VH-VL binders against Interferon-induced very large GTPase 1 (GVINP1). Designs and how they scored, part 29

Target 1, 242 residues: Interferon-induced very large GTPase 1 (GVINP1), of Homo sapiens (Human) (q7z2y8r1479to1720)
Amino acid sequence: DKRLFVLSILGLQSSGKSTVLNALFGLQFTVSAGKCTQGAYMQLLKVEETFTEELGFDFVLAVDTEGLRAPEHSNKSKDRDNELVTFVIGLANLTLINIFGENPSEMQDILQIVVQAFLRMKQVKIFPSCLFVHQNVGEATATDQTMDGRRRLEQKLDEMAAIAAEQEQCLDVTCFSDVIRFDVNTHVYYFAHLWDGNPPMAPPNPRYSHNVQQLKSRILMTATQESRGNIMKISDVKSRVQ
Key: E = the ipSAE of ESMFold2; O = the ipSAE of OpenDDE; V2 = 0.75 times the mean of E and O plus 0.25 times the DockQ between their complexes.

## First folded at step 12 (VH-VL; framework fv_telazorlimab)

Design e7 (from u10 with light chain D49Y; at its last look DockQ between E and O 0.01; V2 from the best seeds 0.00; counts 0 for: pae E 13.3 > 2, placed apart)
Fold by ESMFold2, look of step 12:
Structure e7 (fold): chain C 242 residues (1-242), chain A 121 residues (1-121), chain B 106 residues (1-106)
Amino acid sequence: as target 1 above (242 residues)
Amino acid sequence: QVTLKESGPALVKPTQTLTLTCSFSGFSLSTSGVGVGWIRQPPGKALEWIAHIYWDDDKYYNTALKTRLTISKDTSKNQVVLTMTNMDPVDTATYYCARDEYWGSYAFDIWGQGTLVTVSS
Amino acid sequence: EIVLTQSPATLSLSPGERATLSCRASQSVSYLAWYQQKPGQAPRPWIYYASKRATGIPARFSGSGSGTDYTLTISSLEPEDFAVYYCQQYSSYPLTFGQGTKVEIK
């Protein structure tokens, strides 16, 4: 009886997702063939034998979207993006929300879609976890600008939650943490540039490797906690995807 | 060792302007994420936050006091200055300055000893 | 503006007893701290991020809660624990403090 942890990755910038996924999973898992269904790329990751008893599961299903479209610039894809996001979030034990760079419009688009999806999951009593991954944030002497970014992100999430709650007439929702379990200090991860300067002559950016390890540790901690709970069998997850 | 010390007049008359200086050592306001805030406490009453300034000159004020407050910094002197206009007897309080490390887990981690300011005719 | 309401206003207890202090926010917050203050002294940082003890704070102190309801618990009161405790939110400006809970000898 093999147990499966489902990890969904959402975002508008596929190249940033690939870099994080490669760094995150390339060293501790063996990778099986990926499969695309309903606009989602799915890849089965087998936990290496030396880790299976510690983690309590045998496989991780990574579910990745091709990339979300900006809703304001697409007149007919907005409903499909919302449906895809809802499907991906509803499937997953943990969802990573990938934001590339410091583009305010990209952040707003992602936040709008994600908050609505999580609110709809709350209405049907599904409570998935999420983490935010903010890539290629400008270099600082330390990660000392991340608190301002975290507070700004929390403010935007709360704003979107209030708007969505009004539309759905949810009286008990005033902020994003009313929608899902969220702590902006432990659920937001920042990734600097891969290199300290312009590739290829720049040295590797050591903060990128550190942040990847912290994110991996949090994902594995979440998966370990849920492996002792109601983790689905592989056959059950496969039928829900179809 | 990180320290902060408040200085200013112990007595002001109603309508006068209060100027308080926070002199600190062991850290710099040129360091990203660092800030200094001001908190007051009327005798026998609760703490009240009044103003804040960060390394990048971003400033915040208590809503009820905003029109009377000005906060500024001199990074080279390791000082933060708070100015409060139109003082009233209800402003009698001990005034504290405290360090805020924005990127850290803490709000106000190091406090000065405080300075009592009395406003009376 | 986020209003923090602490209860009770006063806890009269003996050494060795358990103290439970409540802090309720008028809207959800994610950054909450606790401070201890003794007469004639500046407040001292005690708890950060609702549950993280500041350096040197004894393990008998624990913080808990989320959203709007937060609690500071002292599992077994020591003589040095009798003081006023303030909660403070630092999620949004203006920053605000609760009115304090005085823990005093019964």
Scores: ipSAE 0.000, ipTM 0.401, lowest interface PAE 17.2, mean pLDDT 72
Fold by OpenDDE, look of step 12:
Structure e7 (fold): chain C 242 residues (1-242), chain A 121 residues (1-121), chain B 106 residues (1-106)
Amino acid sequence: as target 1 above (242 residues)
Amino acid sequence: QVTLKESGPALVKPTQTLTLTCSFSGFSLSTSGVGVGWIRQPPGKALEWIAHIYWDDDKYYNTALKTRLTISKDTSKNQVVLTMTNMDPVDTATYYCARDEYWGSYAFDIWGQGTLVTVSS
Amino acid sequence: EIVLTQSPATLSLSPGERATLSCRASQSVSYLAWYQQKPGQAPRPWIYYASKRATGIPARFSGSGSGTDYTLTISSLEPEDFAVYYCQQYSSYPLTFGQGTKVEIK
């Protein structure tokens, strides 16, 4: 029975989720401008034997998910989205919450569902971790924008947490950090544009690669920490999926 | 300030087509997550959802009324148009348009004042 | 479609009394809203996400429930609270409303 670290990613359709996963681990999830992922796709990555002892797990299970509220769905069902998000978060040790663009509305789109899912996990004594990936952040205002962005994100998360707490009758929850371990300063990663300019003539943005490496380091750190306390086995994952 | 206003004929004859326009301000249907829905209420009766349109032009209709309904948007004019064919006296109602935020916790958060449509010969 | 059944149809109470309104769904829903409507007026959002008061709604109003059973409670009725209350699910399409509960003065 091998040890697994489960990494999942959530986000809106065409938000670059698969791209991030591919960049992180050299994976081959399908990347397309349209709906390319239906449901949840999983790839099992074998950890090199030389690193298994250090990391504390034998495999990484990467979970790519269907974009939330994909236009292709015949029915915009909030419940469906909730179910998917809850499933994916419940399955994972770490979930990447992918936000694309600078539009505040896009940020709000996923937060309520995500917060609710984490609160539900807490209630059943599942304690996953999350990292936010905010993609397509402009370079010119990156510092100021990131500071303001973090504040706004935190505020919104706290608001959603309070709402969720009332719904679930969790009196001990007043902010998002009460739901899961979260620090807006350390759990949010801002990504530059993938391309330096407009494709197809634009070269890859080196900053994007750097951002990916930073995120990867954080993920591995988190994975190592998790493996020391609550490592999942393949059999455990199977049980959670069923 | 977000506002919606319904406009259209107050009187429609049976079998005729009703066209209602929802004009709104303070928000845009180009914004992700934004939708506009139509709800009607016969005098002294309950609310009934009719149709819905979102920023991405996704449309939803009341199942019983679907064959009679067409909803469209003009984002540039901040308008949503509802067409209902083969009107019958039973369709007499106050018709409301309302804003929906798909994302988040709200349903219809802002409503128009409604317009009374009477179907009579 | 998800059918919402509200009860009672009419609730006759006096100012100061506690009002309890029920909304039952034919299947489980995660997103439920309440609207208040007074005669000659458009519905006004009152409670959203089952338990969250809309902006400006007094604290004497509370929403609760999950799954198929939801409740709107008015702890102490004020004269302005006498109205019709509708529940609505927005978990999935088609969107559906309850038949309403009229809270009237005794």
Scores: ipSAE 0.426, ipTM 0.792, lowest interface PAE 1.5, mean pLDDT 90
ESMFold2 (binder alone), look of step 12: mean pLDDT 92; pTM 0.938
ESMFold2, look of step 13: ipSAE 0.000; ipTM 0.430
ESMFold2 (binder alone), look of step 13: mean pLDDT 92; pTM 0.938
OpenDDE, look of step 13: ipSAE 0.380; ipTM 0.777

Design e8 (from d3 with heavy chain Y60R, light chain R28S D49Y; at its last look DockQ between E and O 0.01; V2 from the best seeds 0.00; counts 0 for: pae E 7.5 > 2, placed apart)
Fold by ESMFold2, look of step 12:
Formats: structure tokens, sequence, C-alpha cells
Structure e8 (fold): chain C 242 residues (1-242), chain A 121 residues (1-121), chain B 106 residues (1-106)
């Protein structure tokens, strides 16, 4: 009866996922309901009536994980994290991969889990969309530095895809573009620091707000394209969750 | 100020193992974001990338040569060592080491002068 | 691996003429560089990110292209520009170079 777009966000604990979600959903959506289940925090967001006809869906289900590799889940946490990531990627029309800061080891940890999940989805012929959000990079982030960051991310994704292909014995996968459709120049968003300076004395960084609007536009464009062919009814989503 | 220099034998017999050393100054491989790569050029032919090593010991090898290659670094000596086993006359080339900055604008921004290695009986 | 094919193999031109060098990749790449090499010397970085000149490179050099097709243009050749030019992709391992285009004096 009602059309639903499912958006997931993944990232390590304390990686700024809630900040991005709050920034994204304050303009064209109202929060209708929210609950926590299965290690994920879900919010049902009602699309404002003025936008429903243009967008082609009535609600957005925002799925936010509790944080991957959380300290209190160290017992068998890798298996649980892998299952949680596979679940939220399989549920979502679009998944945001949230990376905080410029720490390469943090990026590698989340990429290992995510790439393996996408490979598993490919094996069952599910082809979810993804975007990468790289938060809290320095203000000196120039076009050249972000191009190098994009190059290194793609090289790491290729490495992770080769590792996952060996683990899953998938001989036709040698790089990340064999796993999902990905363009490092259009699927990676870099965000400035949220505050221009140190809180609480600093104002919000206007570059961060600009970055949020660019990402929001891409999310809505993806959602509009999904509504033309692949959007689900709420009843269908309940069966996928079960 | 930044310099790299290759050293090693000029002549190697077939089947022997080649060991090349890149000695550099003006930068350190203990510094985040810095790497050193090896590139070779047979006489009159195109350049061929061989291997990289970065400050965090991330190592990459040309797939066609990987089974014959080992790259290592000694940060205290400012040296990178390349070992290539089972040399063949087709491996005759000038071997260059070059700096790669992980976040840099070029793949290789500073090159050594190169050392010619001839593989013959 | 990604094969880069440069054309022509040799450009014989006079100073003041325009040179156009082509580099075609066997599959799409995002990161392409050009190097200049003179006899007895190591290659020198020249163009990076397909179109950005390295520090100190004269404005008569320009790079363009995307995907599989890339071009290096020298708007008006100077005597010091006669050399071999190599393209290189650094998008995916193994990094690969083109076979070179020799720009020589006619």
Amino acid sequence: as target 1 above (242 residues)
Amino acid sequence: QVTLKESGPALVKPTQTLTLTCSFSGFSLSTSGVGVGWIRQPPGKALEWIAHIYWDDDKRYNTALKTRLTISKDTSKNQVVLTMTNMDPVDTATYYCARDKYWGSYAFDIWGQGTLVTVSS
Amino acid sequence: EIVLTQSPATLSLSPGERATLSCRASQSVSYLAWYQQKPGQAPRPWIYYASKRATGIPARFSGSGSGTDYTLTISSLEPEDFAVYYCQQYSRYPYTFGQGTKVEIK
C-alpha cells in the first residue's frame, strides 16, 4: 500500500553515522517511527506530501547499525558483524559506507567486511547500490589529495575483492568492479569537519553542510531511479526482514 | 635534496639471483605516506613496473614477476632491497628505483639514475 | 593487466610544429601520467591526473582524455622537447606503461 525506500548506513562505532543521518533527514522528511532490532536502529521517515509524486515513494526506512567491531562484542564479533552487514546490505536499496578520518587501518577493517558482503550478494544475484562517505578529512583536502584518496580506496577495494574471491572461491572476481558497479569519482563523498574549529566555540562548518546536500541529492537521485523499477511495498520489506 | 641511487652487480649469469639496493637520502621510509618502487627498462624498450614497498610495509609486485621477487626495506639504513631469482637474458635492463608518495600527485616523482644489469653467460 | 598503446611510435617534426601523442588503454582507467625521457637519463614526471602539469613543466604541454583515450599535446615544439614520452596508468596494479612515442627532429 505504501512504497518504501530502504537506506542503510554502515561504519565503525563512533564514526559519525548518526550525525550524517540527522543532517540528511531534516529537510524533506519527518520521523514517523523508530526502533532498535537485530543490532540495527531503524527509523521510518515519512516523505513530505509535496515531494511524494516526484520521488515515487512514500517512506524511507533508515537502517543504522550499532557500530561494527564494538568493544563489548569482541566474543565472536567478527561472525556477528559479518552477518549484520550482510543483512543490512541485503535489505537496503542503497547502503552508505561511513569512514571517519584518514586512518588507513580503520578503513581496511570496514572494507574487508563490506566487500565480502557485496560478493555474497552478487552470488545470490542481488545487486545493491553503495556510496562511500569519508568524513572529517582535513580542510587542506584539495582536489589532488582527494583524487589520491580515491585512487588508494579503489586499490584497497580491489585488494579486498581479491581476498574475498579467494575465500568464497569465486574465480571470476579479480577486482572490485567485478563485484558491484562502482565509479570512484561519483560514488565517494568527502566531508569536511562538522565544526569549523573546536566545539563548542566553533560554528558549524559550511563546507560540511554543502557536502551533506550533495550527498542528499545523490541519495534522492538513486531513490528516484529505484522507484521507477525496484521499489518495494512495506509488506514486502517485512518479509525480507524475516 | 632528495636523491636515490641504485647499486648492485652489472653482470649476472643465467639462473643466478639478482640483489639490487636502493639507497636514498632526503626522506625516510619511517615517514607516513612514503614508498619506493622499482622499474626496469630493457635496452631500447618500454618501462616496466616491478614492485613497490611503502612505509607501512605494504608490498606490491608485478603479477607476471611476483614468484621471482622479494622486496624489503631497512628504514635505519634508508635502503630498499629488491631480490629477483632465476635471472634470464630477457631480464637484461636498466633498473631504476623511484620514490612514490602514497598521497602524491605522480606515481613516481623522483628517480634514481638507474643501473644496467646484463644477464649473460 | 591494463595495456597502454601509444601512437604514433615516432613523430618526426620541426621546432614550432604541433605534436599530438595518443595513449589508449585496454580498459578504462582514472589515473594517467606522462613522463619525458631523454637518452641516458631517467624518466621525468611531466603530466599527472591526465591533464595537470608537473611543477616547472611549460604551458605548451597539455594533457587531455578520460576512460580509454588520452592525448598529450605540445602546442609549439621547442628544441628541448625532442625526447621519448611514456604514458602510465596508476589506477590498478600492476602499474603499466605505454611503449613510448619518440618525438624527434625532422
Scores: ipSAE 0.029, ipTM 0.591, lowest interface PAE 7.5, mean pLDDT 77
Fold by OpenDDE, look of step 12:
Structure e8 (fold): chain C 242 residues (1-242), chain A 121 residues (1-121), chain B 106 residues (1-106)
Amino acid sequence: as target 1 above (242 residues)
Amino acid sequence: QVTLKESGPALVKPTQTLTLTCSFSGFSLSTSGVGVGWIRQPPGKALEWIAHIYWDDDKRYNTALKTRLTISKDTSKNQVVLTMTNMDPVDTATYYCARDKYWGSYAFDIWGQGTLVTVSS
Amino acid sequence: EIVLTQSPATLSLSPGERATLSCRASQSVSYLAWYQQKPGQAPRPWIYYASKRATGIPARFSGSGSGTDYTLTISSLEPEDFAVYYCQQYSRYPYTFGQGTKVEIK
């Protein structure tokens, strides 16, 4: 029975989720703009034997998910998105929340559903970790924009947490950090554009690669910490999926 | 304070088109997660959902009535308009508009007072 | 569409008595609401998400249930509680309502 670290990613459709996962681990999730991932796709990655002792796990299970609020799902079913998010968060040790662009409406949408899901997990004594990936952040004002962005994100998360708390009758929750362990300064990663310019002639942005490496390091750090406490076995994951 | 108010004709002739307007205040249909729905209730009968429109202009219709329905919004005026073609006496009902929150646990949390529409020759 | 069936159609009780209203769905739903309606008035949200009381709703009202079976309970009827109660699912489109239960004074 091998040890697993489960990494999942959530985000809106066409937000670049699969691209991030692929870049992180050399995975081959389908990134085609035309085919929306239906449900959740999983890839099992074997950890090299030389690193298993240090990392504390034998495999990484990467979980790619259908984009939230996919146009293809014309039914705007509250149940579908909530079920998917709850499933993915509940399954994972660490969930990447992918945000694309600076559209406030899109951001609010994903934050609401995510915060609710985490609150539900807390209620059932599941304590997953979360990292935010904010993509398409401009280079020129990156530092000031990032600070302001973090503040705004934190504020929104807290607002959503308060709303969720009221709905779920969780009186002990007043902010997002009460829902899960979260620091806006250390749990949010800003990504540059994938391309330096406009495709198809634009070269890859080296900053994007750097951002991916930073995120990867954080993920591995988190994974190592989690493995020391409560490592999941393949059998455990199977049970959770059923 | 959030309020909704329905307006339109009280009397419609058979085969004519009904146009109802929902005017609301205290919230914006530009806000993510916000929607406005129409519900009708024939005298002494049950509630029936008719149509729904969201902040992102996503529209939903009652399947049985879909071919007769059009819903639209004017965010700048805080209005939602419902049109129903080929009215019949069976469509006589009190028509309500109500606010819906897509995100969260609520459905229709605030209702208008309703407007009675009678279809008669 | 999901059909909601409420029972009984009419519930005749006296003040102080316990009322139990049933709502059954033809398919499993996760989001169910209850509305109270009095004559000449618009429906008022009463219970949301199956078991959560709307703002200002007295504690004598409780919602319960999951899947296909839901219940609204009034522990002790007050005179102001006599009304028609509708259940609604908003898990999937089309949204649908039950036919209503009339709680009337015996």
Scores: ipSAE 0.109, ipTM 0.698, lowest interface PAE 2.6, mean pLDDT 89
ESMFold2 (binder alone), look of step 12: mean pLDDT 92; pTM 0.931

## First folded at step 13 (VH-VL; framework fv_telazorlimab)

Design f1 (from e7 with light chain S92D; at its last look DockQ between E and O 0.37; V2 from the best seeds 0.00; counts 0 for: pae E 9.8 > 2)
Fold by OpenDDE, look of step 13:
Structure f1 (fold): chain C 242 residues (1-242), chain A 121 residues (1-121), chain B 106 residues (1-106)
Amino acid sequence: as target 1 above (242 residues)
Amino acid sequence: QVTLKESGPALVKPTQTLTLTCSFSGFSLSTSGVGVGWIRQPPGKALEWIAHIYWDDDKYYNTALKTRLTISKDTSKNQVVLTMTNMDPVDTATYYCARDEYWGSYAFDIWGQGTLVTVSS
Amino acid sequence: EIVLTQSPATLSLSPGERATLSCRASQSVSYLAWYQQKPGQAPRPWIYYASKRATGIPARFSGSGSGTDYTLTISSLEPEDFAVYYCQQYSDYPLTFGQGTKVEIK
């Protein structure tokens, strides 16, 4: 029975979720601009034997998900989105929350549903981890934007946590860090644009590669930490999904 | 304070087109998650959802009425407009607009006072 | 579409009595709201997310249920509670309302 670390990603439709996963692990999730991921796609990645002892797991299950609020669906469904988010967060040891663009308003679109899902998990004694990935951050204002962005994100998450707590009658929750272990300074990653210029002639942005490496390191660190506690077995996946 | 107010003709002739405007304050349709819906209620009858529009211009219509309905927004004016063609006496009702937040726990949390539209020859 | 069926159509009770209103959905829903409406007034949000009281709603009101079966309960009727109550699902489009339950004084 092999040990499994489950990594999932959530985000709005066309936010670049699959791109991030592909870059992290050399995967081949569909990244077509004209097509959206339907449902959830999973890839099982074998950890090299030389690293299994150090990492504490044998496989990584990468879960790419349908974008939230997918326009391809004729009917916008809160239930669908909630089910998807709950499923993905519940299944995973670590969930990447993917945000695209520099617009602060867009950044906050899915925070409420995400926070609520994490709170629900806490109630059933499931304690997943979360990292935020903010893509397509401009270079010129990167430092200022990141600081302000972190502040705003933290504030919004705390607000959502308070609301969710009230709704779920969780009096011991006052901020997002009460829902899950979270530090806005270490759990939020900002990514440069994938391309240095305008495709198709633009070369890859070296900064993007660097950002991917940083995130990957964090993911592996988190995975290692998680493996020391409640390591999931492949045989447990079915039970976890239910 | 969030407010919505419906405006339009009180009387419409059969086969004519009804145009209703929802003017609102205290919130913006540029805000992510915000939506405005139209609901009608014939005298002494139940509520019926008609149409919905969101900040991202996503639109939804009552299935039975879809062919007759057009909903649009003017974010700069804080207005939502509903057009309903080929009006019939059966369409006589009080028409409400109400605010919705997609990511919120509420359905329609704030309502206008409603405007009575009578379809009669 | 999701059809909501409320029962009973009319509930005749006296002040101080317990009222139980039912709303059944044709399929499972997660987002259900209740509205109170008095004559000549717009509907007012009363219960949201099945069991959460809107702001200012007295504790004598409670919502419960899941899946397809939902209930609004008034533990002890007050004179101001006599009205029509509508359930609504907002889980999926098209949005739909129940036909309403009229709570009237006996």
Scores: ipSAE 0.275, ipTM 0.747, lowest interface PAE 2.1, mean pLDDT 89
Fold by ESMFold2, look of step 13:
Structure f1 (fold): chain C 242 residues (1-242), chain A 121 residues (1-121), chain B 106 residues (1-106)
Amino acid sequence: as target 1 above (242 residues)
Amino acid sequence: QVTLKESGPALVKPTQTLTLTCSFSGFSLSTSGVGVGWIRQPPGKALEWIAHIYWDDDKYYNTALKTRLTISKDTSKNQVVLTMTNMDPVDTATYYCARDEYWGSYAFDIWGQGTLVTVSS
Amino acid sequence: EIVLTQSPATLSLSPGERATLSCRASQSVSYLAWYQQKPGQAPRPWIYYASKRATGIPARFSGSGSGTDYTLTISSLEPEDFAVYYCQQYSDYPLTFGQGTKVEIK
């Protein structure tokens, strides 16, 4: 009955993911209580009736891995966490990959997991979309960083794709564009001096609101494109989740 | 440049408590996914993982040694401290600290040089 | 606890020969690493995630395997390759190492 767009948000810095979610969806969606299922936090957002016909879906399911692990829940398991990332990417129509700050080690960690997951999706002919969100990039060098950042990200993605292809014995794959349709110039968004909630009495960065609106517009445009060919019913999501 | 270095006594007597400090630079233990582990190697023998602490203060211990071990961190000093009680001559080993990144595919990617701890009277 | 058993304990080979090192896990793991260690030195990262070579590791080294059976292969031994190699699983706690395979000059 109801049509669902599934948005996954992956990243290592949990406070950054929460800040982006709050900014993106606080004003134009009715938000339900979230729930944790199989280690993922899921939140249902209802599309306002006036936009349902234009967008082609009735609900957005936001899925993230924020707050997955607490001492009282389970020991850390790389096998379980890798399977969770693969699951949430496979479930999603669009995956946002959240990279916090300029730490190259954190970027490399998340990229390796993500590239492996997308390669597995390609092997089963599932073609989810992705966007990269790079938060807390220094504003003073933002122009040079975004140009250099795109080049560095594309190089790392291609490197990870080649390594993953070797591991999975996929001889057709030499770069990340062989794994999924990806354009580093249109699929990467940079946020400078983002307010992330850690200093709650500090005013938010005014540039943050503009960057969020650009990302929101891209997400909605991608969702509209997907609704014309690939959007699923809630019953179909049930069969896809195992 | 990422480095780790172990420090502590070279000699302890049986029954005494060993305290080892891992001092590191080039990364922060406040970064999500980052952890520091301790591995020991008795002379001429295999590597044995001992203990581990992560950025979120999760701690893990070798099952056989758990009752004798305490691991802690001081993120502001870039240090991890391992305490091992009731030392015995069989605990004579080179003790290493090493970094890992939980979210990636990597294991211990950077190791300290190790420090030999001899347990004898 | 996941036990890793390496075989053989010692490989005595000449430069140019192919070396095959085995690591068997007592239960299935996906995250397995290999380390090289020379006397008086700390272990050096060699292979991650069963088959990914660490930075700077020559292409003559290859890792393979899945589940419980893992292999490190050196296609043509060089003089600098004679060392002890350890496997290590990092899927589940407690973390464990194999007992090592010594590759020595014949």
Scores: ipSAE 0.011, ipTM 0.528, lowest interface PAE 9.8, mean pLDDT 74
ESMFold2 (binder alone), look of step 13: mean pLDDT 92; pTM 0.936

